Miniprotein binders against Probable RNA 2'-phosphotransferase (kptA). Designs and how they scored, part 19

Target 1, 222 residues: Probable RNA 2'-phosphotransferase (kptA), of Haloarcula marismortui (q5uxb8)
Amino acid sequence: MPDAVRRCPEDGFFEGDTCPVCDGAGTHILDGARRRQLSKFVSGALRHFPEDAGIEVDKAGWTGFDALRVAVERQYDWADAAALAGVIATDPKGRFERTGVGNEAGITTAGGRVRAAYGHSVDVTLDGTDDPVPATLYHGTAPRNVDSIREAGLKPMSRQTVHLSESAAAAREVGRRHAADPVVFVVDATAMQSDDRRIVKRGTETYTTDRVSPVYLSLLEK
Below, E stands for the ipSAE of ESMFold2; O stands for the ipSAE of OpenDDE; V2 stands for 0.75 times the mean of E and O plus 0.25 times the DockQ between their complexes.

## First folded at step 12 (miniprotein)

Design j6 (from i3 with T3L K76R; at its last look DockQ between E and O 0.81; V2 from the best seeds 0.73)
Fold by ESMFold2, look of step 12:
Formats: sequence, structure tokens, C-alpha cells
Structure j6 (fold): chain B 222 residues (1-222), chain A 81 residues (1-81)
Amino acid sequence: as target 1 above (222 residues)
Amino acid sequence: SKLVYIVFEGDSPEELMRAIEEVLKLAKEYGGEVRFYFEDGVVWILIKGISEEAAEKIAEKVKELAEKLGLEVEIRITEES
């Protein structure tokens, strides 16, 4: 269960019982259960069904914060601008990005634009970042996919891009959501970048690329 | 017409897939366009183009389905357009 979201008047939104900057209690914004509920709706709306949620995303995946606020308020009687801002600001996986509010992104409850950092099934083109890419990345999958991946590599199946994890543990956790006994592929990101393949960091520990040729893949325990 | 928003969450991909299969059967029985999305232990299912009465019946059956499968579930009925 994720922690509750609270708000410090000087330092903005935080999770847990006390502000990490000033140790104050702040004010309560959203309990953990509602935080999970709202984050799932916002993630789904931005990634998969913006039109059905009553929002419109542009070619880069952005929607207006205030338009998204209207959508969440229509979805849940208890949701408001502070709840939305808090969920975005405190997301532990970096699933959401907010722009157009300068240094106030963790504080303001109005204005700017929001998008999902990754995971879209709708047609968007995300701007790249220059964040460093680790030499090695990982992909967790069901055992039934191993032979096809060895032959054809990793391809964006239902998503626009291939998603890679920063660690074997993260990849295994992702794989567990697809199978009880997941398999982890090791991705030679250094070799990919040496061959001018583009890899971009998204969120806290997720990286994206168009595809991974079999020559860059090996099984973790092969 | 109505939109039924269903979210299942659980640690078993097999039980989540079973939930999708059962909801597809329900949607076929009552009519409606179904879309679903699966990621990271979460399934979203949207059922569109149905009456309020059908949406309420689907919601009741989905609630019992989630209990039988041991899945967390959220169900919301909203206006489609």
C-alpha cells in the first residue's frame, strides 16, 4: 500500500508522515488507497484511453493540467486539484511529467501540462533526454516468449517502444506480472549505443528503445 | 449510453487474464464494445455503448467475479459521451 500524500506549505507535496525537508507534518491530502486509485486512473487515461477519459493528448503526449483535473473530478467525487497535483508530484516510479510551471511543479495545484513518461499505447512521440544510460539493461518476460525473443529480438508489442529495466530485480518484478516464473534477458546497452541505437531514460528506472536486435541479448543464467 | 470502467489488480497474471475472459463473456451477453489494457498487475477494461440497466448488471457480476478470483476491483459507471 503506498503512503498517504501530504502537503507542506513551504516545500510542497510529499509522501509519508513528515516532510523530508522540514520534518513538519503538513496537511493531509490523500490516503494511500485513494492515491493508488487515482494514480491508476491518471496513468490509464494518459497512456491508453485519453479520449474515453475526456482529455486530449498532443503529439508529444501532453495534456493540460486543468483539463486533467476536470477529468479526475468527474471520475471521483473526492478528487480535486490538490489530490491530482500530489499524485503527480510524489509518484515513486516517475510515471508522470509536469511542465509549464517552472520551479513550482511540486507545489502548485494549477496550470502547466502533464504527460505519462512512458507506457503509451496511443500514438505519441516523446522527446529524448541526455540522461546517462547504464552499460547493461534488462528485460523480464514469460518463459513462453524466450524462443521468439532469441530469434527476433525485442519488439514493441502492444506499446510504441520496447521497455527496459535498470536492474535484474526490476526486470524480474515486471516479468512476475506476466508469469509466475519469469525469465530475464540481459541487454548490452553499451554495444547498442556504439551502433547508434537510441536508448532514452523514462521515469525512475525505465528506459525505452525502438527494438533490441538478438545480437545484444543474452539470458541472465544461460 | 454508458461506459463501464473496470480496474482489476492482483499478483497473478493468470487470474487477471481469467478476469478479462469472463468480462468479455459478460459484455457479449449484454452487448457493448470492449477495450482492455494490461500492464504491471493492472487490467483496465472499458465497456461502451450499453444501457444503464446493463451496466448495473455487469457491475454486480464483476464484483462477484473479483471476489471469486481474489482480485482487487474498482468499478465506475459514467456517461459515454
Scores: ipSAE 0.656, ipTM 0.899, lowest interface PAE 1.1, mean pLDDT 86
Fold by OpenDDE base, look of step 12:
Structure j6 (fold): chain B 222 residues (1-222), chain A 81 residues (1-81)
Amino acid sequence: as target 1 above (222 residues)
Amino acid sequence: SKLVYIVFEGDSPEELMRAIEEVLKLAKEYGGEVRFYFEDGVVWILIKGISEEAAEKIAEKVKELAEKLGLEVEIRITEES
């Protein structure tokens, strides 16, 4: 289970028992279970089923925080603005983006816009960032996909972009969701970028690209 | 009409796929429109266009299914938007 979400009046939302900045206890916002539930709903709403969730997302994937709050409150009787703000602010994978709230690390419980940083199945166009890209990235998948990948490379499936992981461990974890014994491809990100192939950092450990040609791929040996 | 929101979680992709298949059958049986999304060990299934009675029956069957397959499950029934 994930850690509980708490709020420090001075330093904002945090996970765990004590504020990482001032060591204060803060105020309890969500337990780990509700945090997990709410995170999944928000992720699904922003990425896959906004209409069914009762929200609208624009061409860049943005929805109003207040509109999303209404949807959250409809879904869960225990959820409120603080819960939503807390989930967004403390997401360990950086799955969410929020704007229009200043630099208070998500303290604001009203206003602004929210979107998923990556993983959309709905038609959105995300703006690029200039965040540094590691020389090597990784992709976890099922063994049954190896031959196809060797032949045709990595292509988007249900999502708009190919998702790459920052570490082999993270990639393997992704692969475990698709197979009992996942395989990991090594991606030569340096070579891709030198060939003017764009790779964008989206989450804390997630990078996205349109596709990866087989020439940049090698299978990681166990 | 009602919307049934189902989320499955588990470590076995095979069990998750079986869950999807069974829920699809249920949705068809009760005449609901169904969509599902699968990412990183999480499965969302949405069933809409069904009566409250049907939604409740589906929820019960899904709970039984989750127990049988050893999956974590969340079920919410709401009004369609």
Scores: ipSAE 0.736, ipTM 0.940, lowest interface PAE 0.6, mean pLDDT 88
ESMFold2 (binder alone), look of step 12: mean pLDDT 84; pTM 0.821

## First folded at step 14 (miniprotein)

Design k1 (from k6 with I20F; at its last look DockQ between E and O 0.72; V2 from the best seeds 0.69)
Fold by OpenDDE base, look of step 14:
Structure k1 (fold): chain B 222 residues (1-222), chain A 81 residues (1-81)
Amino acid sequence: as target 1 above (222 residues)
Amino acid sequence: SKLVYIVFEGDSPEELERAFEEVLKLAKEYGGEVRFYFEDGVVWILIKGISEEAAEKIAEKVKELAEKLGLEVEIRITEES
């Protein structure tokens, strides 16, 4: 269960008991359970089912904060602007982006635009970034997929892009959700980039690419 | 018409898949349109175009299914947009 979301009047939203800036207690916004529920809904709405959630996303994946707020309030009677802003501001994996607000910490509960940073199944074109890409990335999957991957490489499935992890541990965690004994592929990101294959950093640990050819893949030995 | 919002979470991919398949059967039984989305350890299932009575029956059965399989589940019934 995730930590509760609190709000410092001066420093913005945070998770935990004390403000990481001023050590103040702040105000309680959401408990861990509601934070988890709301985060899942917002992720789904922005990535997969905007129409069913009652929102519209543009070609870049953006929706208005106020529109998303309305959808959230429709879904949960306990949710409000502060809850939404708090979930967006405190997401540990960097799944959300918010712009058009005066504070990066998301102190304001009104205005701006929101989108998912990655993981879309809807047709969106995300901005590029200059964030450096590690020489080696990883992909966790089920053992049953090994032969297919060796033959055809990695390709998007339910998402628009292939998701790669920054660490073997993170990749294994992803794979664990597909099999009890996941396998991890090592991705030669340097070689890919040298061959003009684009890799983009999205979340805190997540990188995305269109496809990964088998020539860039090797199975990590257990 | 109603929209049933279902989210399963669990550490067993086999159980998640089983839950998904059972929900698909339920949706067919009640004549609902299904949309589903898989992410790491999470599956969203949306059932659209069903009556309130059908939605409630599905919700009940899904809850029972989740308990049987030991999965975390969230269920919401809303008006279809």
Scores: ipSAE 0.717, ipTM 0.942, lowest interface PAE 0.6, mean pLDDT 89
Fold by ESMFold2, look of step 14:
Structure k1 (fold): chain B 222 residues (1-222), chain A 81 residues (1-81)
Amino acid sequence: as target 1 above (222 residues)
Amino acid sequence: SKLVYIVFEGDSPEELERAFEEVLKLAKEYGGEVRFYFEDGVVWILIKGISEEAAEKIAEKVKELAEKLGLEVEIRITEES
């Protein structure tokens, strides 16, 4: 269960009961259950089904904050601008990006644009970042996918990009959500970059690329 | 014409897969168009192009399914955008 979201008038949205800056209680915005529910809807709408959610994303993945607010209010009678802003501002995985509101993104409940930082299945192109890329990355998957990956490599499938994990442990965690005993591929990111393949960090622990040829893949021992 | 929004969440990939397979059977039975997305212990399933009566029956069956499988579920029926 995630922590509740509260709002400090001076310091913006925070999770838990006490503002980490001023130690004040702030105002209650959203309990943990509704925070989780809203986060899943917003993530899904931005990544996978914007049309069905009643929003439109541009080629860079952006939608208007106010348009997204209307969509969440249509979906949930308890949701409002503060709930949406709070979920975006407090996300522990870096799932959401907000722009067009200057440095007030952690405080404002109107204006600007929002996108998912990663995970899109819709046709978008995200700008790169300058974050360093580890020499080795990982991909966790269901055992049923191993033969196709060995033959054809990693492809985006229903998403726009391939998603890679920072560690074997993270990859197994992702893979366990698809199979009880997942398989982990080791990705030679150094070799990929030496061959001019672009890898970009998204969120806290996720990296994206357009494909991974089989020559960069090996199986991690069980 | 209705959209059924279904989100299953759980720690068991096997139970999530079972839930997904059962919902696909229900959608086929009622002639609904299905889109689905798996991520991080979550599966979204959207069933489109069905009547309100069919959507309500699907929602009832999905709720029973989630209870049987011990999964968290959210179900909402809306108009197609």
Scores: ipSAE 0.634, ipTM 0.887, lowest interface PAE 1.2, mean pLDDT 87
ESMFold2 (binder alone), look of step 14: mean pLDDT 84; pTM 0.826

Design k2 (from k6 with I20Y; at its last look DockQ between E and O 0.78; V2 from the best seeds 0.71)
Fold by OpenDDE base, look of step 14:
Structure k2 (fold): chain B 222 residues (1-222), chain A 81 residues (1-81)
Amino acid sequence: as target 1 above (222 residues)
Amino acid sequence: SKLVYIVFEGDSPEELERAYEEVLKLAKEYGGEVRFYFEDGVVWILIKGISEEAAEKIAEKVKELAEKLGLEVEIRITEES
């Protein structure tokens, strides 16, 4: 269960009991359970089913904060602007982006635009970033997929892009969602980039690319 | 018409897949349109175009299914957009 979301009047939203900036207690916004529920809904709405959620996303995946607020209030009678802003501002994996609010901490509970940073199944085109890409990345999957990957490489499945992890541990975590005993592929990101294959950092530990050819892949030994 | 919002969470991918398949059967039984999305340890299932009565029946059965499979589940019924 995730930590509760609180709000410092001076420093914005934070998770836990104490403001990491001023050591103040802040105001309680959401408990861990509601935070998790709301985060999943917002993620799904922005990535997969905007129409069903009652929102519209543009070509870059953006929706208005106020429009998204209306959607979450429709979904949950306990949700409000502060709850939404708090979930967006405190996401540990960097799944959300918010702009047009004047501060990075997301203190404001109105205005601006929101999008998912990655993981879309809807047709969106995300802007590139200048974030450095590690020499080695990782991909967790099920053992049953090994032969297919060795033959055809990694390709997008339900999502628009292939997701790569920054660490073997993170990749294993992803793979555990597909099999009890996941396998991890090592991705030669340096070689990919040298061959003009684009890799972009999105979340805290997530990188995306269109495809990964088998030539860049090797199986991590247990 | 109603929209049934279902989210399963669990560490067993086989159980998540089974849950999805069972919900798909339920949706067909009640004449609903199904959309589904898989992410790491999570599956969203949306059932559209069903009556309120059907939505409630599905919700009940999904809850029972989740308990049987040992999965966490969230279910919401809303008006279809």
Scores: ipSAE 0.726, ipTM 0.946, lowest interface PAE 0.6, mean pLDDT 90
Fold by ESMFold2, look of step 14:
Structure k2 (fold): chain B 222 residues (1-222), chain A 81 residues (1-81)
Amino acid sequence: as target 1 above (222 residues)
Amino acid sequence: SKLVYIVFEGDSPEELERAYEEVLKLAKEYGGEVRFYFEDGVVWILIKGISEEAAEKIAEKVKELAEKLGLEVEIRITEES
């Protein structure tokens, strides 16, 4: 169960019992169960079904915060602007981006725009970042997929891009959602970039690319 | 008519696929249009174009299915245009 979301009047939204800046308790915004519900709905709406959720995303994936708030309030009678802002501001996976509110993104409950940082199945184009790409990236998967990946490489399934993890540990965590005993592929990102293949950082530990040819893949030993 | 929003979550991809297949059967029984999306231990299923009575029946059966398969589930019924 994720931690509750709370709000410090001066320092903004935080998770857990005490503000990391001032150690104050703040005010309660959302318990862990509802935080999880709201995060899944917002993620799904931004990535996969904006029209059915009652929002529109532009070509860069953005929707208005206030429009998203209306959609969220229609979905859940307990939700409000603070709940939405709090879920966005405290997301541990960096799934959401907010702009148009200056340096108040972790504090304000109105205005600006929101998008999913990665994972879209709808037709959007995200700007690249200047963040460095590690020499090695990882992909966690179910054992049943190993032979097809060795033959054809990594391809997007229902999403626009292949998602890669920053570390083997992160890849195992992702893989556990696909199988109890996941397998991890090692991706030679340096070789991919030397061959002019584009890799872009998204979120806290996620990188995206169009595909990974088998030549760049090997199984993680041990 | 109604929209049924269903989210299954779990660590077993096999049981998530079973959940999807069973919900698809339920939607076909009631004539609903289905959209679905799989992602990293989550499947969203949207069922559209059904009556409130059918939506409530689907919700009941989906709750039983989630318990049987050991999956977390959220179900919401909202108005469709």
Scores: ipSAE 0.636, ipTM 0.896, lowest interface PAE 1.1, mean pLDDT 86
ESMFold2 (binder alone), look of step 14: mean pLDDT 83; pTM 0.814

Design k3 (from k6 with I20W; at its last look DockQ between E and O 0.76; V2 from the best seeds 0.69)
Fold by ESMFold2, look of step 14:
Structure k3 (fold): chain B 222 residues (1-222), chain A 81 residues (1-81)
Amino acid sequence: as target 1 above (222 residues)
Amino acid sequence: SKLVYIVFEGDSPEELERAWEEVLKLAKEYGGEVRFYFEDGVVWILIKGISEEAAEKIAEKVKELAEKLGLEVEIRITEES
């Protein structure tokens, strides 16, 4: 169960029972169960079904915070601006980006724009970042896909980009989405970058790229 | 008309896939438009263009399905716009 979200008047939103800055309790915003529900709805709406959720995303994936607030309030009677702001500000996976509020994204409950950092199936183009890329990345998949991936490489399929994981364990968990006993590919990110292929960090442990040629792929033998 | 929002969550890809397949059958029975999205132990399913009565019947059956498959489920019925 994820931690509850609370709010410190001066330090902003935090997870758990105690503000990491002042050690105070703050005020309760959202319990863990509702935090999880809201995070899933917001993720789905921004990545997959913005129109059905009653929002519009631009070509860079952004929607207005206030428009998203209206959508979440329609979805859940218990949701409000503070709940939405808190979920965005405390997300442990870096799933959400917020802009247009300066350095107050962890505090303010109004204004600005929000997007999913990764995972879109809708037609968007995300700007890149300069975050360091590990020498090795990973991709988990179903065993039935191994031959096609070895021949043609990794392609975005239903998403806008190829998604790569920071660790073999994370990749295996992604692969379990498609099969009980997934296979993990090792991706030579150093070689890709030396060949001027762009890899961008999205969220805490996810990286994206346009495609991965077979020459950069090998199977994880263990 | 109504939108049925269904989210299944669980650690078993086999049971999540089975849940998706069964909901597709239910949606075809009631004539709703269906969209599915899969992500890291989560399946979102949206069923559109159905009556409130049909949406309520689908929700009841989906709840039973989740219990049978050992999956966590959220079900919400909203206006389609």
Scores: ipSAE 0.645, ipTM 0.900, lowest interface PAE 1.2, mean pLDDT 85
Fold by OpenDDE base, look of step 14:
Formats: sequence, structure tokens, C-alpha cells
Structure k3 (fold): chain B 222 residues (1-222), chain A 81 residues (1-81)
Amino acid sequence: as target 1 above (222 residues)
Amino acid sequence: SKLVYIVFEGDSPEELERAWEEVLKLAKEYGGEVRFYFEDGVVWILIKGISEEAAEKIAEKVKELAEKLGLEVEIRITEES
């Protein structure tokens, strides 16, 4: 269960019991359970089913914060602007982006735009970033997929892009959701980039690319 | 018409797949339109175009299924947008 979300009047939203800036207690916003529920709904709404959630996303994936607020309040009677803002601000994987709000410590939580940083199945075009890409990335999957990947490489499935992990451990965690004993492919990101294959950092540990040819892949030995 | 929002979570991919398949069968039985989405360890299933009565029946069956399979589940029934 994730930590609770709190808000410091001076320093903004944080997870846990103590403000990481001033050591104050802040104000309780959400417990861990509701944080988890709301985060999943917001992720789904922004990435997969905006229409069903009651929102619209533009070509870049943006929706209005206030529109998203209305959607979450419809979904959960306990949700409000502070809850939404708090979930967005404290997401540990960097799944959300918010702009046009000033600072998180303000009294008002209204305004601005929100989007998912990655993982879309809806048709959006995300801007590139200048974040450095590690020389080596990883992809976790099920053993049953090994032969297909060796032959055809990594291709987008339910999402628009292939997701790569920064570490073998993170990749394995992804793979566990597909098989009891996942396998990890090693991705030669340096070689890809040298061949003008674009890789973009999106989340805190997630990188995306259109596809990965088998020539850049090797199976990580256990 | 109603929208049934279902989210499954669990550490067993086999059980998640089983849950998904069973929910698809349920949706077909009650004449609902199904959308599903995958992320790491999370499966969203949306069932649309069903009556309130059907939605409640699905919800009950999904709860039972989740318990049987040892999965975490969230279910919400709302009006379609």
C-alpha cells in the first residue's frame, strides 16, 4: 500500500507523514488506499479511456485540470481538487505532467493542464525531451515471447510505444505481470541512438521508443 | 445505460488472464460492449451499454470471481458519458 498524501501549506504536496522540506506534519489529503484507486483511474482516463471517463484529450494528450477534476469527482464521492492535485504531484513513477498552476503549495488547486507522461493507447503525439538516455536499457517479458522477439524485435502492443526500463530489476518487475518467471532483454540503447533510433525518457525509470530491432537485443542471463 | 468499471490487480499473471476471460464471458452474456486495457500488473475492463440490473449482476459475479482467484478488484458502476 502506498503512503498517504499530505499537503504542507508552505512546500506543497508530499507522501508520508513529514514534509521533506520543513519537517512539518502538513494536512492529510488521502490515505494510501484512496491514493492508489485515484491514481489508477487517472492513469486509465488519460492513457486509455478518456471518453468513457468523461474527458477530452488533445493531440498532445493534454486535458484541463478542471475537466479531469469533474471526472474524478463523478467517479469517487470522496475525491476533490486537492486529492487529484496531490496524486499528480506525488506520483513516484512520474506518470503525470501538470502545467500552468504556479506552485503546489497554493490555496487554489484549480487550473492548468494535465496529461500522462507515457503509456498511451489513445492516439497522441508527445514532445521529445533532452533527458539523457543510458547506454543500456531493459525489457521484461514472458518466456513465451522470446522467440517472437528474437525474430521480429520489440513492437508496440496495446500502447503506442515500446516501454523500456532503466534497470534489470524494474524490467523483471514488469515481466512478473506477464509470467511467473519473467525474462529480461538487454537493449543496446547506444547502438540504437547511433543508428538514429530515437529513445525518449518519460517516467522516472521508463523510456519509450517506436520499436526495437532484434540486432539491439540480447537475453539477460539469469 | 450503465458503465461498469473494473480494475484487477495481482501478482499472478495467469489468474489475471483468467479473470479477464471470465469477465469477457459475463459481458457477452449480458450483451455489454467491452473495452480492456493493460498496464504492468493492472487490467482495466470497461463494460458499456448494459442495464442497471445487468451491471449489478456483473458486479456481484466479478466480486465472487476475484475472491475465488485471490485478486484485488475495484468495481464502479456509473452512467455512461
Scores: ipSAE 0.702, ipTM 0.938, lowest interface PAE 0.6, mean pLDDT 89
ESMFold2 (binder alone), look of step 14: mean pLDDT 82; pTM 0.799

Design k4 (from k6 with E14L; at its last look DockQ between E and O 0.75; V2 from the best seeds 0.71)
Fold by ESMFold2, look of step 14:
Structure k4 (fold): chain B 222 residues (1-222), chain A 81 residues (1-81)
Amino acid sequence: as target 1 above (222 residues)
Amino acid sequence: SKLVYIVFEGDSPLELERAIEEVLKLAKEYGGEVRFYFEDGVVWILIKGISEEAAEKIAEKVKELAEKLGLEVEIRITEES
């Protein structure tokens, strides 16, 4: 269960009992259960079903914060602008990006634009970053997928991009959501980049690319 | 008409896949338009184009299904056209 979200008048939203900047208690915004509930709705709406959620995402995946707030308030009687801003500001996985509010992204409850950082099944093109890409990345999957991946490589399937993990442990955790006994592929990201394949960091531990040819893949021998 | 928003969560992909199959059958029984999305231990299912009475019956059956499968579930019924 994730921590509750609280708000410090000076320093903005934080998770846990005390503000990491001033050590004050702040004001309670959401308990952990509602934080998880709201995070799932916002993730789904931005990635998969914006129209059904009552929002519009542009070609880069952005929607207005205030439009998203209206959708969230229609979905849940208990939700408000502070709840939405808090969920976005404190997300431990870096699932959400917010722009157009300058240095107030962790504080303000109005304005700007929001998008999912990754995971879209709707047709979007995300801007890249110049963040360094590790030499080796990982992909966790169900054992049933191994033969097809060895033959055809990694493809986006129902998503817009292939998602890769920064570590074998992270990849295994992702794979466990698809199978009890996941397998992990090792991805030679250096070779991919040497062959002019683009890999972009999304969120805190996730990287994306359009496909991974079998030549860059091997099974992790443990 | 109504929109039924269903979210299942759990650590068992087998039980999550079974939940999808059962809800798709249920939505077809009531004539609802259905979309689903599955990622990272979470399943979203949206059922549209049904009456309030049908939505309430679906919600009741989905609650029972989640308990049977040992899954966490959220169900919300909202307005549609």
Scores: ipSAE 0.678, ipTM 0.905, lowest interface PAE 1.0, mean pLDDT 86
Fold by OpenDDE base, look of step 14:
Structure k4 (fold): chain B 222 residues (1-222), chain A 81 residues (1-81)
Amino acid sequence: as target 1 above (222 residues)
Amino acid sequence: SKLVYIVFEGDSPLELERAIEEVLKLAKEYGGEVRFYFEDGVVWILIKGISEEAAEKIAEKVKELAEKLGLEVEIRITEES
């Protein structure tokens, strides 16, 4: 269960008991359970089913904060602008982006635009980034997929892009969601980039690419 | 018409897959349009175009299914937008 979301009047939203900036207690916004529920809904709405959630996303994946607020309030009677702002501001994986606000800490509970940083199944075109890409990345999957991947490489499935992890441990964790004993592929990101294959950092530990040819892949030895 | 919003979470990928299959069968049985998405161990299933009565029946069966499979589940029924 995730930590509760609190709000410092001076420093903005944070998770845990004390403000990481001023050590103040702040005010309670959401408990861990509701934070988790709301985060899942917002992620799904922005990535997969905006229409069903009652929002519209533009070609870059953006929706208005106020529009998303309305959708959230429709879904959960306990949710409000502060809850939404808090979930966006405190997401540990960097799944959300918010712009058009007066502060980077997301203190404001109104205005601006929101989008998912990655993981879309809807048709969006995300901006590039100058964030450096590690020489080696990883992809976790089920053993049953090994032969297909060796033959055809990594291709987008339910999402628009292939998701790669920064570490083998993270990749394995992803794979555990698909199989009890996941396998990890090693991705030669340096070779991909040298061949003008685009890899973009998204979130805190996730990287995305259109596809990965088998020539860049090898199985991580157990 | 109603929209049924279902979210499954669990440690067993096999059970999550089984849950998806069973919900797809339910949606077909009640004549609903169904879509599902998965990421980071979370499964979303949306069932649209069903009556309120059908939505409630699906919700009940999904809850029972989750218990049987040992999965965490959230179910919301809303008006279809």
Scores: ipSAE 0.714, ipTM 0.939, lowest interface PAE 0.6, mean pLDDT 89
ESMFold2 (binder alone), look of step 14: mean pLDDT 84; pTM 0.821

Design k5 (from k6 with S12D R18E K68E; at its last look DockQ between E and O 0.73; V2 from the best seeds 0.64)
Fold by OpenDDE base, look of step 14:
Parts: structure tokens; C-alpha cells; sequence
Structure k5 (fold): chain B 222 residues (1-222), chain A 81 residues (1-81)
């Protein structure tokens, strides 16, 4: 269960019991259970089913904070602007982006725009980043997919892009969601970039690309 | 018409796949339009275009299914937008 969300009047939203900036207690916003529920709904709404959630996203994936607020209040009677702002501001994986606010900590409970940073299945075009890409990336999957990947490479499935992990451990964790004994492919990111294949950093440990040809892939030996 | 919002979480991918298959069968049985999304061990399933009675029956069966498979589940029934 994730930690509760609290709000410091001076420093904004934080997870846990103590403000990481001023060591104050802050005010309770959400318990861990509701934080998890709301985070999943917001992620799904922004990435996969905006229309069904009652929101619209533009070509860059943005929706208005107020529109999203209305959607979450419709979904959960306990949700409000502070809850939404808190979930966005404290997401540990950096899955959300918020702009048009007065501070980076997301202290404000109104205004601005929100989008998912990555993982969309709806048709959006995200801005590139200048974040450096490691020479080697990884992709976790089920053993049953190995032959297909060796033949055709990595292709987007439910998402618009292929997701790559920064470490073999992270990739394995992703793969565990598909099989009990996942396999990890090693991706030659340097070679891809040399061939003008775009790879973009998204979130804290995730990278995205349109597809990965088999020539850049090798199976990590167990 | 109603929208059924279902979220499954679990550490066994085979159980998640089974859950998806069973919910797809339910949606077909009750004449609903179904879409599902899988992301990082979380499965969203949306069932649209069903009656309130059908939605409640699906919710009940999904709860039972989740319990049988040992999955965490959230179910919400709302008006279809």
C-alpha cells in the first residue's frame, strides 16, 4: 500500500508523514488506498479511455485540470481538487505532467493542464526531451514472445510505443506481469540512435520508441 | 445505459489473463461493448452499453471471479458518458 498524501501549506504535497522540506506535519489529503485508486483511474483516463472518463485530450495528450477534476469527482464521491493535485504531484514514477501552475510542487489546486508522460494507447504526440539515453536498454517479456520478437522485433501492443527499461531488473519486473519466468532482451540503444532511431526518456526509468528491429536485440542470458 | 469500470491487479499473469477472458465472456453474454487495457500489472476493463440490471450482475460475478483467482479488484458502475 502506498503512503498517504499530505499537504504542507508552504511546500506543497508530499507522501508520508513529514514534509521533506520543512519537516512539518502538513495536512492529511488522502490515505494510501484512495491514492492508489485515484492514481489508477487518472492514469487510465489520460492514457487509454479519456472519452469514457468524460475528458478530452488534445494531440499532445493534454487535458484541463478542471475538466479532469470534474471527471474524478464523478468517479469518486470522496475525490476533490486537492486529492487530484496531490496524486499528480506525488506520483513516484513520474507518470504525470502538469503545467500552467504557479509552482513545481503543484501546491495549487486549480488551473493548468495535465497529461500522462508516457504509456498512451490513444493517438497523441508527445514532445521530445533532451534527457540522455543510455547505451544499453532492456525489455522484459514472456518466453512465448521470444520467437516473434526475434523475427519481427519489438512492436507496440496496447500502447503507441514500445517501452524500454533502464535496467535488467526493471525489465524483469515488467516481464513478471506477463509470465512467471520472464525473459529480458538487451537493446543496443547506441546503434539505434546512430541509425536515427528515436528513443525518448519518459518517467523515471522508462524509455519509449516506435519499434525495435531485431538487429538491435539480443536475449539476456539467465 | 451503464458503464462498468473494472480494475484488476495481481502478481500472476496467468490469473490476470484468465480474468480478462472471463470478463469478455460476461460482456458478450449481456450484450455489452468491452475494451480492456493492460499496463504494468494493471488491467482496466470497460463494459459499455448495458442495463443497470446487467451491470449489477456483472459486478457480482466479477467480484466472485476476483476472489476465486486471488486478484485485487475495483468495480465502479456509472452512467455512460
Amino acid sequence: as target 1 above (222 residues)
Amino acid sequence: SKLVYIVFEGDDPEELEEAIEEVLKLAKEYGGEVRFYFEDGVVWILIKGISEEAAEKIAEKVKELAEELGLEVEIRITEES
Scores: ipSAE 0.609, ipTM 0.903, lowest interface PAE 0.8, mean pLDDT 88
Fold by ESMFold2, look of step 14:
Structure k5 (fold): chain B 222 residues (1-222), chain A 81 residues (1-81)
Amino acid sequence: as target 1 above (222 residues)
Amino acid sequence: SKLVYIVFEGDDPEELEEAIEEVLKLAKEYGGEVRFYFEDGVVWILIKGISEEAAEKIAEKVKELAEELGLEVEIRITEES
């Protein structure tokens, strides 16, 4: 169960019971259950069904914060600007990006734009970051997929891009959604970049690319 | 007309696939337009273009389905934009 979201008037939104900057209690914004509900709705609306949620996303995936606020308030009678801002600011996976509010993104409850950092099924083109890419990345999957991946490589499935993890542990966690005992592929990101393949960091622990040829893949040895 | 918003969450993709199949059959029975999205242990299902009465019946049956399968579920009925 995710932690509650609270708000420090000076330091902004945080999860848990004490502000990580000043150790104050702040004010309660959203319990863990509602935080999870709202996060799933916002993720779905930004990634998959913006029109049905009553918002519009531009070619880069952005929608207005205030427009999104109206949509969440229509969806949940308990939701408000602070709840939305808090979910965005405290997301543990970096699923949301907010811009157009300068240094106040973790504090302000109005203005700016919001998008999902990854996972879109709608037609968007995300700008990349110049963040360094680790030499090695990882992909977790079900054992039944190993032969096809060794032969054909990693390709987007229902998503727009291939998602890669920063660590073997993160890849196993992702893979456990598909199998009880997942297999992890090691991705030679250095070789991919040397061959001019684009890899972009998304969120906290996720990287994306359009495909991974078998020549860059090996199984993680136990 | 109404929009039925359904979110299932669970650890077993086969249970989530079964939930999708059953909801698609249910939506077809009531004549609703269905979209679904499956990602990382979460399934979103949106059923559109149905009456309030049909939406309420769908919600009741989906709640029973989630209980049967042991899945977490959220169900909301809203006005279709």
Scores: ipSAE 0.621, ipTM 0.897, lowest interface PAE 1.2, mean pLDDT 85
ESMFold2 (binder alone), look of step 14: mean pLDDT 82; pTM 0.787

